# Designs tried in a protein design chat: VH-VL binders against q09220. Part 3

Target 1, 207 residues: q09220
Amino acid sequence: AVVTPSIENHKMENASVTISKVPISHRPRGFTAGSDSKKLAVQRFKLLISDFLSDAQLSKSIDVAAVGMHKGKSMDDILDDVYTRLRRTLSTKQISELAKAQKGLVEDLDEKSAKLVKARVKRMIVYSFDPAAEQIHKYATRPSMAFALIAETINERFVGSVKDLIRDVLTPKEYDIFRKHYHPHIFKLDNIGNNTEAVRTTTHETF
Short names: E, the ipSAE of ESMFold2; O, the ipSAE of OpenDDE; V2, 0.75 times the mean of E and O plus 0.25 times the DockQ between their complexes.

## First folded at step 1 (VH-VL)

Design u08 (framework fv_utomilumab)
Fold by ESMFold2-Fast, scan of step 1:
Structure u08 (fold): chain C 207 residues (1-207), chain A 122 residues (1-122), chain B 108 residues (1-108)
Amino acid sequence: as target 1 above (207 residues)
Amino acid sequence: EVQLVQSGAEVKKPGESLRISCKGSGYSFTSYWISWVRQMPGKGLEWMGIIYPGDSDTNYSPSFQGQVTISADKSISTAYLQWSSLKASDTAMYYCARRFDEVGATLYFDLWGQGTLVTVSS
Amino acid sequence: SYELTQPPSVSVSPGQTASITCSGDKLGDKYAHWYQQKPGQSPVLVIYQDSKRPSGIPERFSGSNSGNTATLTISGTQAMDEADYYCQAWDSSTAYVVFGGGTKLTVL
């Protein structure tokens, strides 16, 4: 199976422009809702890029969901399959963090933590099975994925610079990794959100 | 000419310290990550770790964390691999390699040093 | 930890097509890259991003990557192709570079 359009054709362009060129039907669905406030969008973005699920758990969840979709299962059945898989691999610490609401522990951890996990897994499934998100996820490190989400949010909801948003949602270490990953090959990071341009694309090396 | 030039072969005794080097030339040394790769005699390639010379940020393979130190001196475009106390099992060929990044692509190594043979025996 | 598995050896006659496989969990979701190493020499990149050839690599070298398996294919294999071949991927879960164990290609 091929994905149309292929995001691979655009990954050497400026990263903020690359995602904005993807048709709305191929963008991450979690950011298409018309009523999201900037603050809510930032909180959603932090949730998606946080280490709530390990990369292995996220990857396996996507795999389980893809199999269910291929078999024509309903979203509810797919979500149940993914949740059943994850609950066997979540640590007590992960469950405790998920159960926290507004910096407090919930009293009914079994029911409330299950609902929180299921809701967050649903959001990740929706994001993962958007064609653009699927291809970005395949080829991106965690910082690249974070940038794709920032670019989508900027196109829909945010006023201001992408640089400011990156600093708002990434830890200093994550920001440093993002800067190092993109700086030599796409754009001058200092120009994000104001006159954003691709720096020269790398030429193919011959050896 | 774009190249990585490594220091010469070393013969050491167990317990001795050693530092080998990898000098980049013909490109912006601080703009590319440099990896170190070990190859034991007759064995395959093992990734040891990587450094960004612009700020000396490092990431190590778990097998090599605490076993070696990777560093860089950007003023002379040189990366280093160092042992505080060598053991016989450190006998190997050591390569440095430049990581090539393309936006949204996984990394690969487009430029390799010639290798430094380290022999540790008593 | 993420592992890439290659057959330890492959033997072909001159002019025959050699196929060297590299297997890993969901490897098709990652890029696979291939290196050739001749005795006493540094590795040389022969295929990058699953199927692309660097300048100077003969067109008889090709690659593919789908599902759990990447394949390096050498058509019309020549004696000069005798070497060890290594596949390599990036594992985002560990942020580590992973090499396969290597395959010795013998042309007889």
Scores: ipSAE 0.000, ipTM 0.432, lowest interface PAE 16.7, mean pLDDT 66

Design u09 (framework fv_utomilumab)
Fold by ESMFold2-Fast, scan of step 1:
Structure u09 (fold): chain C 207 residues (1-207), chain A 122 residues (1-122), chain B 108 residues (1-108)
Amino acid sequence: as target 1 above (207 residues)
Amino acid sequence: EVQLVQSGAEVKKPGESLRISCKGSGYSFTSYWISWVRQMPGKGLEWMGIIDPSDSYTNYSPSFQGQVTISADKSISTAYLQWSSLKASDTAMYYCARSIEYGGDSLAFDIWGQGTLVTVSS
Amino acid sequence: SYELTQPPSVSVSPGQTASITCSGDKLGDKYAHWYQQKPGQSPVLVIYQDSKRPSGIPERFSGSNSGNTATLTISGTQAMDEADYYCQAWDSSTAYVVFGGGTKLTVL
C-alpha cells in the first residue's frame, strides 16, 4: 500500500484556485518534487511565490481571495501573506525549526533590529525566486551605507538559518536546482582587529 | 497493484562486471525516487544511493560513491545497479525500494523489491 | 557521519509490550521510520514519520520520537511479530539515508 499524507479539503481548494492562476511556463523552473503528495505541497508553495513575483514584476498587488492578497496592498503585506501561507504548507517539525531559527536570530537584538530580521526572513524566502527583487536588495546593501552593513550582518546570520529551512522544504534534487538558480548578492562582515571588512559573496552552487 | 520486480540471482567471479534491474509497475514510475539497499549475509541494511527516474539525478552514500553506478530507463520503468569490477565483498542481497519524501527531510521506503542475491566467489 | 544505534536484541513473552529504541544525535528533529524483516523476506515499512502506520499494519504497532531517541512499540506482542526491526532516518545536512543496526525481537 502507498502511504502518503492526507491533504485537508480547505487546503486543496485553496491550492486549486492558485494553480489555475499560474501557467506552468510562468512557474520557477527546475523545482520538481519526488512523491505525488510532496509534489502537491511544493506546487502550492511555488504557485504562491509565482503569484507574488508576477505582482512584483507589475508593481501591483494581485487580488487572490483564497490566499488573502488584495489589490493595493503594500509589498510588506504581500510578503506577510505569502509567509503565512508558506507556514501552512510546512510540517510540524519545519514550523518548529523556523521558530527556533527566528528566535536564535533575534534574541540578542533590540526591537527595531528584530523587526528588520523578521522582515528579512520573509523576503529571503520570497526573493530566492526573483532576480529582480534581488537587484533592489543589492543596491540597499552597498558597503558605503553603514545602515546597510548592519542589515547585511543580520542577513548573514539569517541566511544560514534560511538555507537549512529551504533544504527542509525542498527535496535534495530541488535544493540542487534552487542553489544553481539562486544568485544572492550578500555581504559578510568579518571583524579583523580594529577593522570590520564587508566581503561580497555570490554563491551560485549552494545558495 | 504496485510492485517492484528485480532480476534473478547472479553468481560471478571477482573482476567481472554486472548489472541488475528493478522494474516498477502499477504506479507512475517517474513520480517516485528509487533507492538501492545492500544487506550482506547475516548483516543489517545499508543505503547505497537513490535516483530520480524523471531526469536520472543520483545521490550516493559515501561508502558506495565510485563503487557502483545507479541508472534508470523511464521508457521501460526500470532502474539499474551496476558494478564495473566485482569483489568477493560485494556478496550480498540487493534490494530496490520506492522512496517517498515528506516535508523535504523525510525519506521512507514503502514498496520493496523481492531482492537480488549476488554471490561473488572464485 | 550520522549513526543510529539500536539494541541487538529484545525478548518479550506473548501478549506483553515490546519496546525497541533507536538513538541518534537530535533524532527528534528528524523523522524516524521503522521496518520489519522476517528471515528470507524483504523489509516491510511498519511505521513512517515517527508515528504513522501504513495501511495493513496492525494497530498494535506504534511509534514515538523525541530528543535523541525514537521508539517502536508493539503492544500485545504475537509470535508472528518475531523479526528483525530497523529504524531509519534521513540526514538533511548530508542528504544521506541512515539505518540502525537492527534489533532481533524474540517472542518467548
Scores: ipSAE 0.000, ipTM 0.437, lowest interface PAE 18.1, mean pLDDT 65

## First folded at step 3 (VH-VL; framework fv_utomilumab)

Design ub3
Fold by ESMFold2-Fast, scan of step 3:
Structure ub3 (fold): chain C 207 residues (1-207), chain A 125 residues (1-125), chain B 108 residues (1-108)
Amino acid sequence: as target 1 above (207 residues)
Amino acid sequence: EVQLVQSGAEVKKPGESLRISCKGSGYSFTSYWISWVRQMPGKGLEWMGIIYPGDSDTNYSPSFQGQVTISADKSISTAYLQWSSLKASDTAMYYCARHEGYDYMFGSYEPFDYWGQGTLVTVSS
Amino acid sequence: SYELTQPPSVSVSPGQTASITCSGDKLGDKYAHWYQQKPGQSPVLVIYQDSKRPSGIPERFSGSNSGNTATLTISGTQAMDEADYYCQAWDSSTAYVVFGGGTKLTVL
């Protein structure tokens, strides 16, 4: 079905409302409960921004992302645009609390390490509001199509490979746990002669 | 302290309806998933299904899909397991158990850290 | 459907090491959790995420998980450890909970 830009914008607004209703406990977080203070600070920062954003603010952020994708911007540029928009819509109190949370994450790091942590937190915040995050969770219950749809969604929405995306969000320990959970399933199709492109083609026809 | 308290034992006849309950306390009830687990006399544990009380999102084991209904009332921190028509084969101990939930982006499957005391359901003529 | 297989029974003398296995296709690529159930009681979590102990569980309980087999190990087994033990995993492709058939540990 052919849709006008305003109809697509309306659908993105509905997706934003749905995402804003996702329980806080179900937003992306680490694979294990850790004693790592930086991991806890990252999770707290994600919950903090989620608590402050209204459905209208989330809708506007999704609109910015949709416009960027339509214009053919890279995902990194889109993430920067979304984060800048979110920051501009926050109250003075929200900005102050966000600044305190960011300081807590980086106060003991050198500048280069601080830059990497800030980039990871930015990606995690945007992914918390990305409709793709809901799709990944939902498709976990659909084994015949789950891996193909995940691979297609990641390739279309995120900059870099699945490994780079996951590495930006996870600690090395969490990445090792992720490999244990998903690596055999992700690469099983490749090992039997099926590649990601062939699987994507099949899912386009059967979906 | 975290507690899951289940309703008392039931004795029913085949064809009757039944609803048993699991009340959570000492934690944010809407922030954790609740699963129902069946244990037939002298047998092992069977997972029946799961609910997120915050939005009533459910998922069922294929063996129990259409056989039972799982629901929750977050205003009283209570989850329910319901049968429209009981069978003798439904005779079992039924447990509720909670877990942290899914990491919806990458999958994080937590253990069942707290369990209810169980509800014995006996279905006989 | 994904299945976990346990031996139906394991016997050990007091003070000896008990080993309870749980087998499933590529189980080492999933998390295994272990529950202890004593007669007339609810299951109790004793090991989670392959090898971690909840607070209150003695250090003599340990776990491992590699290849197709997860193992619950109880060192210096005591009479109080006599119980049924269940392994559990999530099938990440279906999001279904899977339990092993259970192992009756006898300490005599």
Scores: ipSAE 0.000, ipTM 0.438, lowest interface PAE 15.8, mean pLDDT 66

## First folded at step 9 (VH-VL; framework fv_burosumab)

Design q6 (at its last look DockQ between E and O 0.04; V2 from the best seeds 0.00; counts 0 for: pae O 13.3 > 2, placed apart)
Fold by OpenDDE, look of step 9:
Structure q6 (fold): chain C 207 residues (1-207), chain A 123 residues (1-123), chain B 106 residues (1-106)
Amino acid sequence: as target 1 above (207 residues)
Amino acid sequence: QVQLVQSGAEVKKPGASVKVSCKASGYTFTSYAMHWVRQAPGQGLEWMGIIYPSGGSTSNAQKFQGRVTMTRDTSTSTVYMELSSLRSEDTAVYYCARTPYEWFGELSYFDYWGQGTMVTVSS
Amino acid sequence: AIQLTQSPSSLSASVGDRVTITCRASQSISSWLVWYQQKPGKAPKLLIYKASSLESGVPSRFSGSGSGTDFTLTISSLQPEDFATYYCQQYNSYSTFGPGTKVDIK
């Protein structure tokens, strides 16, 4: 009696991570001057993106994003556009750092898994910004309004939510590897409040 | 199935320009970078440049700077390569080639190729 | 720019032979090397990526090895359809190709 081992198809129950949509407060508060809004947006983006990018690069990226949102482009397309534009302006050093991170990720996960991790991270970013993009498309009549709305959207809470979402969508191992190669020099993945790096005071008890 | 279909063979005079097309199908056109690679008869492969179909940004090899222009039409999923000021040394088969999508497109190898377009430059 | 060399430039072999082609980089490229097969009048075909990963649909008789500056493509048992030119390509920094190795029938 050849006991055919019943390959129990463990239906990996797709745990539908109910991503709680952070309610974006709908009321367009008083639009500060477009230049100030953009500056604020740049500063807030630095909560997520490392200082390896210049303010000018961030500013230009925000321009692309704002225009894309205003035109009703998908966030996926917007991110691709931002990336494409950014790449053209990157210094050799910046490119090297990004390449190093990518290579490290691929070395630790393999190419397929690394691509999947990146894709998931991108999807979470897209997902997080989609509501804002929709609002900007609907309500922003001027680019300056788009900047203001972007700046309003990107706050510490929002950024924290994005970071949490990235963490949640990855396995612990994937996240650790991703963090290893991308944090903090490319992405700031740690929440601002958790800098309690326990200085493990290795009390070298000199016995 | 991924397919890259290029335009037909071209014969040009020195000093002229040639424009080769590459129509992509079977995948999301804007999600993958497209490259141009040429091969002179009996010679090796030479990278010419890259285009990102989503934004239309391009980067060219230094050798071709000022002579090569890469464009795309997202509505038709087609990439174009125009080479100007043609010389006899530009006689080659020109390939479009797709790079698997990666963040930070610095890591570029080619998983799908067009069939190639022969460009002959002769007086 | 990173330069690649291949050895030999050409070789003659018989069906069933073990064939080894080497690719050397002017500087370390880690494992960021691919191998292509090209037949006359055809576009190159991807065989191996990341120095040793076999592309889907490629026969297992093909294998790649190496890291840093020295890489090898091995065909364990040469088949009639394997007579072609083989190119290495690095993607550590942009893309550059080796000069190719022609494998002819003996």
Scores: ipSAE 0.008, ipTM 0.542, lowest interface PAE 9.9, mean pLDDT 84
Fold by ESMFold2, look of step 11:
Structure q6 (fold): chain C 207 residues (1-207), chain A 123 residues (1-123), chain B 106 residues (1-106)
Amino acid sequence: as target 1 above (207 residues)
Amino acid sequence: QVQLVQSGAEVKKPGASVKVSCKASGYTFTSYAMHWVRQAPGQGLEWMGIIYPSGGSTSNAQKFQGRVTMTRDTSTSTVYMELSSLRSEDTAVYYCARTPYEWFGELSYFDYWGQGTMVTVSS
Amino acid sequence: AIQLTQSPSSLSASVGDRVTITCRASQSISSWLVWYQQKPGKAPKLLIYKASSLESGVPSRFSGSGSGTDFTLTISSLQPEDFATYYCQQYNSYSTFGPGTKVDIK
């Protein structure tokens, strides 16, 4: 058996609220498509989420995602399509860095807990993006127009709320260990006001 | 070229132990978890446990707790599974299997399998 | 634990036939399901992961579909090399294998 990574048994109250507000803040500006919008999405991803992947890897991943969203595929299926393509393009160095992070996580937690931590993180990302993918399907008339919508979805407020959810579904120990091995190179976990949000989360959500 | 090569078939008496080896090549051995899965003749597949070769940490299926020991040798890129206090019901083909790489997650399905090691336990 | 069942347990088919095999989970597993092919005396071989994604080098005549509790593996035009036993496996929580479906020549 493996660690039970399912998040279906967790409370997801914050995810629902956060997800519903993002599309309101980032309405499309006329569905223009092209290199400017894709470049913006790549820039925002690297700034807010991760600079681990090359521009070429990110650009192709955005292409795959945009096609899936345009066709109305679920976020689960879209991430699978993106992962299938990306997995085979990772360099030996990238593979080794991810393996080192996994090793560190396993060594600092038991094997079951390490698997659960990673599954919970992944599930929060998927759950958070589902409503945005639905909005892009409704408003993007071509795959190339989805680039602007993707770029607008990847913003500080939305990404910050996903990071807050990740913190909320892990114990403080689990979060510190995950952060130790993945932040900042593989996955950026701090926001501009991270200490304020951490205090806010600890103080206001200890019920 | 990922390859998992296991040790040869074994015949054992009840109460004995068996140690099966699985030598990995074609990838960074310490970066991927290794699982053991067995299959009794004419039966389905049964998961036994997992080893993380980097630190040697293991987790076993409850059915095998106390009877199975998994180890590894990073200098030879080899994992070992030892099953003690053998019974006739332990007659099976034993496979090592690798999970695919996931850049943020551990996956629990198997992209590469060893050729299998037949272990026969009979009086 | 999540139990998987497969239907049918065995079938006979001719080269060129469309073959459909089902796998049912005792509770929702979302899309966290894989399909393996196993020939006699050989190790299982991964065909499909995450319900519908083809593994590299797997012929396009194989396809997978489904989510939740009901999943299918389809072989659109059966070939001589496709006579084997097919297993589903879930990886939503713990790792559980289905009992297998044997596909024989008619």
Scores: ipSAE 0.013, ipTM 0.438, lowest interface PAE 8.7, mean pLDDT 79
ESMFold2, look of step 9: ipSAE 0.000; ipTM 0.467
ESMFold2 (binder alone), look of step 9: mean pLDDT 93; pTM 0.939
ESMFold2 (binder alone), look of step 11: mean pLDDT 92; pTM 0.927
OpenDDE, look of step 11: ipSAE 0.000; ipTM 0.514

## First folded at step 11 (VH-VL; framework fv_masavibart)

Design s6 (at its last look DockQ between E and O 0.03; V2 from the best seeds 0.00; counts 0 for: pae E 15.4 > 2, placed apart)
Fold by OpenDDE, look of step 11:
Structure s6 (fold): chain C 207 residues (1-207), chain A 123 residues (1-123), chain B 110 residues (1-110)
Amino acid sequence: as target 1 above (207 residues)
Amino acid sequence: QVQLVESGGGVVQPGRSLRLSCAASGFTFSSYAMYWVRQAPGKGLEWVAVISYDGSNKYYADSVKGRFTISRDNSKNTLYLQMNSLRTEDTAVYYCARTPYEWFGELSYFDYWGQGTLVTVSS
Amino acid sequence: QSALTQPASVSGSPGQSITISCTGTSSDVGGYNYVSWYQQHPGKAPKLMIYKVSNRPSGVSNRFSGSKSGNTASLTISGLQSEDEADYYCSSYTSSSTYVFGGGTKLTVL
């Protein structure tokens, strides 16, 4: 019987968890054809995002992202652009699903906490893609190259790292609640069993 | 700490019914899909049933379909398996297991398991 | 659904590296990156060792690694220790929206 030590619920002291940079070592490798690369990128994004978004929506989102990265826009701005674009194309059903998720999150956490959770999640996504964006900006001479680099960036390891970061910046309660409302309908989140509930807090308070 | 504790196992005759329970603790039970997985003595693992976090979706292995019913009470943090029309081949250790994914088009893996409860169907 | 194919048994000496294979089809192992590995000691519940082909859960030794090529997934255990003696099961999501396990492999540490 592996006696997992009972981690006593110590009071969540606001320990600033230094988020270690996920090293994304993407050296520009041989780029596949732009169209194929984009398709691959779409498929890779499905590792993080549920199929509540259509392939077409994902494709357009990748276009926005790739161009933004190529131009050297911040990932924050890029995500905002992507969201802005998506909002214009979302079906009633998709909007309803998002609204439901948001409502549930607010009901369980309250409005302020829900906003903070979403902000932290966004930040982790931004943080995770920053290295790739930099590489794309530096080395991608055209958007098609950006697609390839995006596709190469998004692998199982990367996805796992993103999920872990999201988990790590949220309290267990926040994460479980977030997952309850957003997984798998919107985000594909892993709840990897960890006997060590580390109370982690983030200093990110601004969306 | 995540804990899953199965109960309700025992010896029953063929054709009888048995209800298993799995008590969950140490996590937000209502946020996870749950599985029953069984293991016949000296044999491998076989998934039996799955239920989504809210109980809205249920799936069964063909071997138990129509005989077993999975359910959950999130207010009690408890998973259930109602087993009807039991057969000798249903003899197994039954595990409840947690998954980080739910049945919305994909399965993932089992990150936590209970210790299991033995069900013996013998004439 | 037919179980994934695993060797019935493998053995190794302490400090050695061993590999356990898990062979499926394009409808399971080959079609998805949802291969998992579980360790089970006698009389104990299975423990997740690897998920999504190559990812380790927290608390799992870095001696355990996973890979996949084609329809075959592999679990490698490096620096074999006596405590590694157990049954190992692979699993995979299937195109039929089901979950399939391998037949299991008994690892003996000599």
Scores: ipSAE 0.011, ipTM 0.512, lowest interface PAE 10.1, mean pLDDT 82
Fold by ESMFold2, look of step 11:
Structure s6 (fold): chain C 207 residues (1-207), chain A 123 residues (1-123), chain B 110 residues (1-110)
Amino acid sequence: as target 1 above (207 residues)
Amino acid sequence: QVQLVESGGGVVQPGRSLRLSCAASGFTFSSYAMYWVRQAPGKGLEWVAVISYDGSNKYYADSVKGRFTISRDNSKNTLYLQMNSLRTEDTAVYYCARTPYEWFGELSYFDYWGQGTLVTVSS
Amino acid sequence: QSALTQPASVSGSPGQSITISCTGTSSDVGGYNYVSWYQQHPGKAPKLMIYKVSNRPSGVSNRFSGSKSGNTASLTISGLQSEDEADYYCSSYTSSSTYVFGGGTKLTVL
């Protein structure tokens, strides 16, 4: 049996939150496509996704995402496309690790709460990345240019903010249980050093 | 240095309108969600409204919803609060405040505050 | 929507530790890791002292610490100094997508 992380476009239940659009921190001009851009985009995606996926799986997932962003697809649709492609490439070990994480989440919470936790995490990822995807569509005239824009937009400070929001919209218990079963092997949920604090106090002063 | 300076406070009669401004400097204003928070004389703090970095999302406390409008002009680094149908209960010092989160202002805390502007609503 | 309860006043002697409580519900303080504390001296704007329950911004003394247990958050000030005499407010995100402040606590240094 195959169990994968849920990609659901589900309204958060039992809680209401309002979020603002996520801006591009800097709006670059004069993009140049190249192999360094794709390598950087892979590195930037790893700030949110652990080494759970191979570099080849990540690189292909970023190709699918870049095409979708260039075409102006919603982030929900982009994640569905990535999952559909990625599911066909998962190893037996990767499938087993996902099943173990899901089972642990259900055992420590309950079926309903586990479903809601995963839906909230997905929703935050979607809403965090939607404005960035919109900006990439606006500025990337070709899919190959989207790699540089992805790397520039999805920086460690942006990812840190996404991780903070995920923590803030889950209860302490839900977060601790989600982290226990998914971090660090599947998701990187801890912020790295003071980079998130630096974004709040230092980096914005340099713009 | 981050600086927030409120202006536009004064004495007005109930039912009248007033417009507050908050001039921002020392940071990239267009990257931040911004808040209005008020403090009635001798009382505690009450949040009033929040606006996203680009102005596309706005949220209000129930006590002011439908009467107050938050807005921003990113080309002028200025935050506004249009206060209509003022009541004596709106008498307060009004602060503008910045959140450290560029993207998620509605799930935020306030790392910098202005010095406030006093609004007095009395007959 | 929920209000946060703080004591109206607390007092302590120089060099002592004091704790200010902030009590909410499972729909705010208990349900989220988003409690902050603000210090306000008379005639001054509030200043952020603690965010996300227990984090200190740069430039805030390590004499200030935050914690929570269940529905109650706490601000602890150790090594109390006369400059700590001020009003202190807690704040929390709520499940109804609102923000609430506590009523404030006046700290007097004896």
Scores: ipSAE 0.000, ipTM 0.440, lowest interface PAE 15.4, mean pLDDT 77
ESMFold2 (binder alone), look of step 11: mean pLDDT 90; pTM 0.913

